# Designs tried in a protein design chat: VHH binders against Glucokinase (glk). Part 15

Target 1, 317 residues: Glucokinase (glk), of Thermotoga maritima (q9x1i0)
Amino acid sequence: MPKLKLIGVDLGGTTFSVGLVSEDGKILKKVTRDTLVENGKEDVIRRIAETILEVSDGEEAPYVGIGSPGSIDRENGIVRFSPNFPDWHNVPLTDELAKRTGKKVFLENDANAFVLGEKWFGAGRGHDHIVALTLGTGIGGGVVTHGYLLTGRDGIGAELGHVVVEPNGPMCNCGTRGCLEAVASATAIRRFLREGYKKYHSSLVYKLAGSPEKADAKHLFDAARQGDRFALMIRDRVVDALARAVAGYIHIFNPEIVIIGGGISRAGEILFGPLREKVVDYIMPSFVGTYEVVASPLVEDAGILGAASIIKERIGG

## First folded at step 4 (VHH)

Design s11 (from a18, 16 letters changed; framework vhh_7nfr_2)
Fold by ESMFold2-Fast, scan of step 4:
Structure s11 (fold): chain B 317 residues (1-317), chain A 122 residues (1-122)
Amino acid sequence: as target 1 above (317 residues)
Amino acid sequence: QVQLQESGGGLVQPGGSLRLSCAASGFTFSEYAMYWVRQAPGEGREWVSEISGSGGDTYYADSVKGRFTIARDNVKNTLYLLMDSLKSDDTAVYYCARDYSYGEWGSEYDVWGQGTQVTVSS
């Protein structure tokens, strides 16, 4: 096979990104645009196709991988539904893009694409048993076991953000209570900061942010690093939720590595140090030392590299 | 099929008062925190106020604190914003919102109504 370049499309509700990626995972060209979901499905698909053609101009790049939020039919290339695209129902996304670009297009859920990106280009290289979490606005995850993506009976498995970690905890947007996402996402942290303002208005978090409405995970972790009690309290709640979830994944999947990405993972050791210690409190002794917990090295490139990794997974490397 | 429909906006003079309403349907209203956000011409969206699902906890932007009151009626599935002592800088489109995230990388969804225009001028 000649050396091919890969096209990765990271499709979000606010923006989409298209990258031209080398076979070894180097991003050669990248374009990011506003999704403008309000302009309708046809406009969004057209602009994605135009951007694909722009980044691939003059290049040998016959394959496109797309990571999409929501429920997907990977075999038929259909986006069944997504909260980020409330008017999209059973959209034949890969067929529409193939017609417009002349390329072969592969679709995957964006969280599954994330774990594939880790497998092919990230911290998962050389591992056959991977658990990956992305901690952003929400929490997604994916699992690779025996070298293969775990998708389950109907292709919708590995919803790792929706395991219950606090039975009487906050309402989750999925419609149940106490999910990992409802406690440890960026959205959850913002909610805790708003709720805490009346009692903890003197916290360094609010001084760093300037106001409660501007307070976010970045300000929380910055204040926590400076020893702010309220920030440490929220950090400890997030760590406990993550440790319970990760312990569950360790018991179920026996992974070699647990990879955590997303904006919150950029907090670094203020999150990872306590997390690694707390996981041990929740696992059976037989699992101690069988796994590593690491930050994703892909960072801002994770979405594009994940999408490009769909191609490698589907065509065998 | 979450639906949010705002009403109650209009033209008022500085120092005036308005009551905004948001009729919610398609979800269990009492289980979700609700928000008012606004967008002035040429500006980004600004968070104004938040109320917990039970109505027991309320929060306000510093710019509106003491002048605005957020309230909800969980029997009627309606959110309210009572605005007093209106200033020209309160001129904006006001949106009723519920944050909805799907748990996926970079994925973000705000459930928003159509908005209601508030204009404060003499």
Scores: ipSAE 0.000, ipTM 0.176, lowest interface PAE 12.2, mean pLDDT 86

Design s12 (framework vhh_7nfr_2)
Fold by ESMFold2-Fast, scan of step 4:
Structure s12 (fold): chain B 317 residues (1-317), chain A 120 residues (1-120)
Amino acid sequence: as target 1 above (317 residues)
Amino acid sequence: QVQLQESGGGLVQPGGSLRLSCAASGFTFSEYAMYWVRQAPGEGREWVSEISGSGGYTYYADSVKGRFTIARDNVKNTLYLLMDSLKSDDTAVYYCARDYSYGEWGYDYWGQGTQVTVSS
């Protein structure tokens, strides 16, 4: 008897990816395409469905999991809205894809999908108490407690990127100041680099990027690894913000593991070493040694594996 | 106990090829991104390449892109670096790492290294 395979869809504003995943989390096939949001909602949905059929051709893969950014209704499979898809209002995404593919489709918030990916296929395996952060354009978070996804009263809980870490810090898109996302996201880093150019124009960051307008988190961490003082200054600010947030999660959730993924996590120990050290400065002594802080092992596969993990969570393993 | 052991280095002429291997044990190999890092005589450590846990994503330093290929075998718990069109500038000790770290905490996850020498 053939083993069940899973289909994970990672839906982004710039690209979408569809993966065929084994029951144990190995990616067997993967296709990435430009989303082309400008072509309209119907075209995007059709092309996603076509890609699902392409990667599942000849395979026993009756279920699809989709991780989506923005406001979603997980129970009814509706994308209410997303800043990445300005023409999408109350789109019945799972019904539309089910009609086109003949498959059962499940929807989840992309950050919740990320923590599920860690639970089923990643560093969260064997843990019942998991905190996960994804550090990208924004900052998403997800929490598993007692082996179950923490969703809160209305399914919108675990907005971990919006905890205040610098009360007099930068304005966040959520309407408050000093959120973790406003300090430690890729968007926040780009802003610090643009603002810093006049004073720190000789920094290696700008030489690596070619211009202040092109400078991003990758250039920052590459320069930091080479000992650039300005890059290290921004790195230290990001580390302090993350350490304060993680300390808060440790106090609130008492997790076994804190897993950090997303593009910024690829910086590696230039980020994680100082972070692990700094967290200790902000926690109560009783919490020392009760947790691990680790990089996501899923890396760029996290979106697809997270999406596939929605299936495992919804059908009970 | 985490163990990483590199092999496959040696002396090769410019334009030649080598295949490096890293045998991993003591952890669930498929759950971790793996890295190749090199250190030339008298220089600091330089990141060379990275591969995701699944093998779906690979990244390369600009100095080696198009010439080197990183690969992994999650059944055999082995990381590979396929090195083509070798240049004298590629002469270094090559290390595999589970964690991309140059600090002292990362050293426990590094192998002992394998020497690559590109010369006549």
Scores: ipSAE 0.000, ipTM 0.120, lowest interface PAE 17.5, mean pLDDT 85

Design s13 (from a18, 13 letters changed; framework vhh_7z1x_3)
Fold by ESMFold2-Fast, scan of step 4:
Structure s13 (fold): chain B 317 residues (1-317), chain A 122 residues (1-122)
Amino acid sequence: as target 1 above (317 residues)
Amino acid sequence: QVQLVETGGGLVQPGGSLRLSCTASGFTFSEYAMYWVRQAPGKGLEWLSEISGSGGDTSYADSVKGRFTISRDNAKNTLYLQMNSLQPDDTAVYFCARDYSYGEWGSEYDYWGQGTQVTVSS
């Protein structure tokens, strides 16, 4: 039988990427373009369709998977709304793309797509019980249990970034206080660095960044590696928040593996070493040694591979 | 294009009041948390206050808690900072800022306005 190739679309507010992916998860061709959301939804959809046709030219690739931020209707292929696309309301994205490309198109939330990418092509290979987190500007999560994506009653489950880890903590964009996202995201780290400048202006973080306006998670973790006390204090707060959240997921889901990706995960062992130690402090003894905590191996390709994995999940292969 | 424009600064005596405004354009204002920061002469930025997209939750730095009130009018795409009991050490350039895009991968950005000068002096 012919070997099918997969098309993955990683749809972001700033750029979108389209990849041609082999059945075993190798990216054969990739095109990235500016989304240009200001040009309107019709222009964005047309340009996505044109890019799909470009990467699939001459290839047997009848299926497209799309990971989208925001609220989606996966069954009907509708993007209900997204902060990244403020003019998009109930957009029938899969129907519009199918019409333009002649392909069958599948839609999923971008964080759910991430855990599917890990299941089919990443560190989740061979596991039926997976928890995945992406630590970026916000925090997304997805869960696979008994080999199936956990979506909940209305398909909006696994909002892992919005569990409360500090009850009187910082405000979250979701409208509540103390969410994991409000403490451990790139956004949260920048907020802590801006808040801290008056008291800790001599910190190495601000010297590495050149100014407090430019200070971000990279400068924080670089300073922490050099032993800067303020940087280590913020690192320890992030680690404690993550450890509490991960411990909660371990108690609820009993996973074989917890996979962490996104920009913040690029910090490496300055984050993962203390995290693995701290998780043990927050779990029941019966869970010790039942899980692994690892960095995503998919790195910058996670979005495309996640999107392509939607196809494998939906067609049962 | 994202734009933030601050107004309402000026010269005020100690114990006085000012209301700053920030007009936003180029994004769906109600979907983003907003905050106020300031920069005093010869010093770095100090975060002052934040408000959720809905306006339901607010937070304040200890230095301004009880004196400053953050609010927003989503129908007018406008953020406010009511400043009471102003002190000489409140002298600074005040900026409004949009928090980062929720859930976006691979890109990190923050949008700041041009600032408005507040001087507290006799």
Scores: ipSAE 0.000, ipTM 0.168, lowest interface PAE 12.6, mean pLDDT 86

Design s14 (framework vhh_7z1x_3)
Fold by ESMFold2-Fast, scan of step 4:
Structure s14 (fold): chain B 317 residues (1-317), chain A 120 residues (1-120)
Amino acid sequence: as target 1 above (317 residues)
Amino acid sequence: QVQLVETGGGLVQPGGSLRLSCTASGFTFSEYAMYWVRQAPGKGLEWLSEISGSGGYTSYADSVKGRFTISRDNAKNTLYLQMNSLQPDDTAVYFCARDYTYGEWSYDYWGQGTQVTVSS
């Protein structure tokens, strides 16, 4: 019999994407549009619904998964609040989309959707114990244990980016010091590069970037590959922070695999090689060799595949 | 007390080979990535190569890739740099170094250096 096709919605503040996905994770059709938050929530929801219907026209696709940033109520399908949508307060997103599309809609947090994408379509396939981390502007993460998403008592668990790795380290936006996000995010790397300019202005990082204001993680890792001392110094700090965090996840969750995605993961072996080595320094001997640390294979499609994976998780496959 | 001692430098003709050694003490050698850097007369420091604590990962600067090989013997607490096809531009003081200490990102441990001179 014909297999169901899945609809994944990746909702962002600047753009949203809707994909038609096969049961095995192949993207069959994708449409990306500007979110246009300034036009109000009713307009945004209407255009998401129209795009869902466009993408699914003529297809057997009765289910929609949607990954959203911010505070969500997954059981009731409500977006409580998001900094990306300042006028959205307790929006019954799944009910509104269901009324407009005639489809069953499922909502999940975007970081939890990421680990589900890895479980169903990515490097987590065949694994029941997964830790996934996304290194972007901030740091998000998700955990699967015994084949099930770990959400915690109030559904807000697995805030992996906010574990403390440097007790006297940089201030985090969460209001405390030394979180993984404050040291290893793209934002943190840009901050270190701007702070370092006076002392290290001759660094290759600034020559590759053209100015200290434009210097970012890409220039940092490109300079590190060329042997630049300042770039290697920042790389080593980021690696130590990640190694401490990953070691903590290994001790708490005993995962089979730790999957790292997001823009910073695109650095490749200049990051992953030293990271795999450094993790061993921070774990108990009994955990050595019990896990793999790998880059996410999902890349550009991670948001859509994660959203589609919500459906597989909720309907049991 | 962390100590790094480089040996094996000397005078060599263009096209020749040298093997540098760095003996480490005062820390668990196998737990730290190690690297080689050099400083040519009147120039700044140039990073050449890195090796992970296990030896499973190595990296090289473009200027030496294919000519130099980094390796380590963790049982002997010794780091090596095999230098082949040496050129006059390879003339420098060569240092071994340990990666940065947690929380002290400007705090490197360096050896005293060993002089390599490439001339006919």
Scores: ipSAE 0.000, ipTM 0.231, lowest interface PAE 14.9, mean pLDDT 87

Design s16 (from a18 with Y100F S101V K104E; framework vhh_ozoralizumab_d1)
Fold by ESMFold2-Fast, scan of step 4:
Structure s16 (fold): chain B 317 residues (1-317), chain A 122 residues (1-122)
Amino acid sequence: as target 1 above (317 residues)
Amino acid sequence: EVQLVESGGGLVQPGGSLRLSCAASGFTFSEYAMYWVRQAPGKGLEWVSEISGSGGDTKYPDSVKGRFTISRDNAKNTLYLQMNSLRPEDTAVYYCARDFVYGEWGSEYDVRGQGTLVTVSS
């Protein structure tokens, strides 16, 4: 008997990937191309469509899910604006791709797609109340409550990376101070390492990196594992920021599980151990033991699996 | 400087075998998951295998499962791809690729080599 196959598109500013996904979340084929945003939106859309047809050739795959960064209109399938695509204004992405591929196309924000990937294929399976964070260059998040994606009144809710955790903290790209993203993202860590060089130039972080310009989160966590004092100070700041944010989500959403993915989550227990302990310090006693904090099991394919999960969510499967 | 150098490609007949090698330098090889990806004429980069830093976990798409085997020698900083029962559709330039580290989620391969051409024809 034939089973439904899903197509997930992970749309990035530098590259995009298209995956053919089984009903149960296994990657059957994955093709990546350069986005080449400088060639204009029509060229990008055409190449996405051609790649969709390439991965679905000979397959029964009538549905496409697309995760996109920026502001989207999920109902009408429009990308209103994206920082990665400065020439894209109110682009009817799903209509353009449907026209070129003959398939039904669904659009979602990339962070919302991430939590859907966790719900359908990841650590969120069997849970109706999920909070998910992705810790990368920036910080995105999504929420599922009562089994449904939380999108808010205008579909722009769950901007979890922009909750204030340090009121007088660093400037965020969103235009305010002290957002979780401004403290705990890979970009924030690189900034702290460059700013710290004058005072902490003897830190193991800079020896591992070879130069302060090349120092990043990997060097930080490697040095922290070796007991470097400066690396542990930055790790503790990141943990405190995450713990405050997660505690806020626990109070607001009462989740069963908090799932953390993205590049920084690959640090493992040097991050998760202290985080689990610190969260308890910031929550009311009634919430103790009501949630788990776990690393995402989805790795390099999180974007594709999240995008494919949009199909599951939209058609009710 | 981080560098990946592939070798072992060539011309083989359908049903034949090849073993590709990738020599890695400039980074701590054992800390990174590694990939083999390929690009056929006129197509995008297709994922064909992956292996964890320790070598304990491997993944394959169904198109090559049972035919291709990825392995690594962390003491020699070398990645391998054993390709058996080759088919004309396996014709492509094969690239060794390093996983990204603590960066953007969903970012594609952090580092790729120059590639090695595999041609499967009579």
Scores: ipSAE 0.447, ipTM 0.779, lowest interface PAE 3.2, mean pLDDT 89

Design s17 (framework vhh_ozoralizumab_d1)
Fold by ESMFold2-Fast, scan of step 4:
Structure s17 (fold): chain B 317 residues (1-317), chain A 120 residues (1-120)
Amino acid sequence: as target 1 above (317 residues)
Amino acid sequence: EVQLVESGGGLVQPGGSLRLSCAASGFTFSEYAMYWVRQAPGKGLEWVSEISGSGGDTKYPDSVKGRFTISRDNAKNTLYLQMNSLRPEDTAVYYCARDWSYGEYGYDVRGQGTLVTVSS
């Protein structure tokens, strides 16, 4: 008899991907499509369903897990709202996909799905106390404590990107100042690069990017590796913000491991080396040596593996 | 300007072989993971192969594992896909794709594609 296969859907604002995943977390097939949010929710849902059927054709794969950005109702399978999908209000996503695919569909917030992916398939394997942070366009996070996903009273807990790390810092889209996301996200880095151009136009960052409009985190970290002063200044600000946030998570959750993924984690040791050193400056002595800070090993597959892990979490193993 | 240009596609018989090439320019090629992805008529963009920046790590889906080999020449800024034991279901437009940006996961840059047709 064939082993159970899992279907993971990583739903993004620009693209969505559907993966066929083995029980042990190997990607067997992966298909990506443009989301085309502007075509409306019915078109998007139809194309997600078609891609699920394409990926699962001829396979024993009765369950689908979906990681979605924004506010979700995991119990009822509803996407309440998302800034990336402005016309989506209380969309019964799991019911619509179940109707179109004949499969059992589970929904979770994308950042919570990320930590579940780490728990079941990634660096969190064998750990009961995990903090996971994804550094992308925004910053999301998820927490596993005592082996269970931390969701809070209303299922909306663990908004780790919105802890205040600079009290008088930049405005965050959440409406407050100085959130981790407002300082250390890819969007924040692009904003700093655009704002810095007039004073630092001779920086290697802009030479590598070709223009200030195209300058992003990749150019920043590449310039930092070559010793560019402006790039190092921004890198140090990002590291300090991350270190303060991570220190807070260590104090609150006492994790075994802090896993950092998302596009910015691709910077590697130019980010992680200084981060590990700086965290020690912000924690009580009793926490030194009680945790690891590591890059996500799931990399580009984190969304699909996270989505597939929702199935394992919901059906028990 | 970042550019990826694929070549090497064509018509082959089942069981035949093709070697695809992708010429990269406008970025430090060795610092990016690279992908081959394909799109068959009416289907989505399917992942076919992945290679790390150094060339030390490669990944394949089961559908092509053992038949396709991805490789790179960082000195020449060129990515390759050696396709052996081709099947009708391998018929697709094949795209060279660069690793995602630091802000979003996905294929940051994709080339124009090269058509592979496997037919008797």
Scores: ipSAE 0.521, ipTM 0.816, lowest interface PAE 2.7, mean pLDDT 90

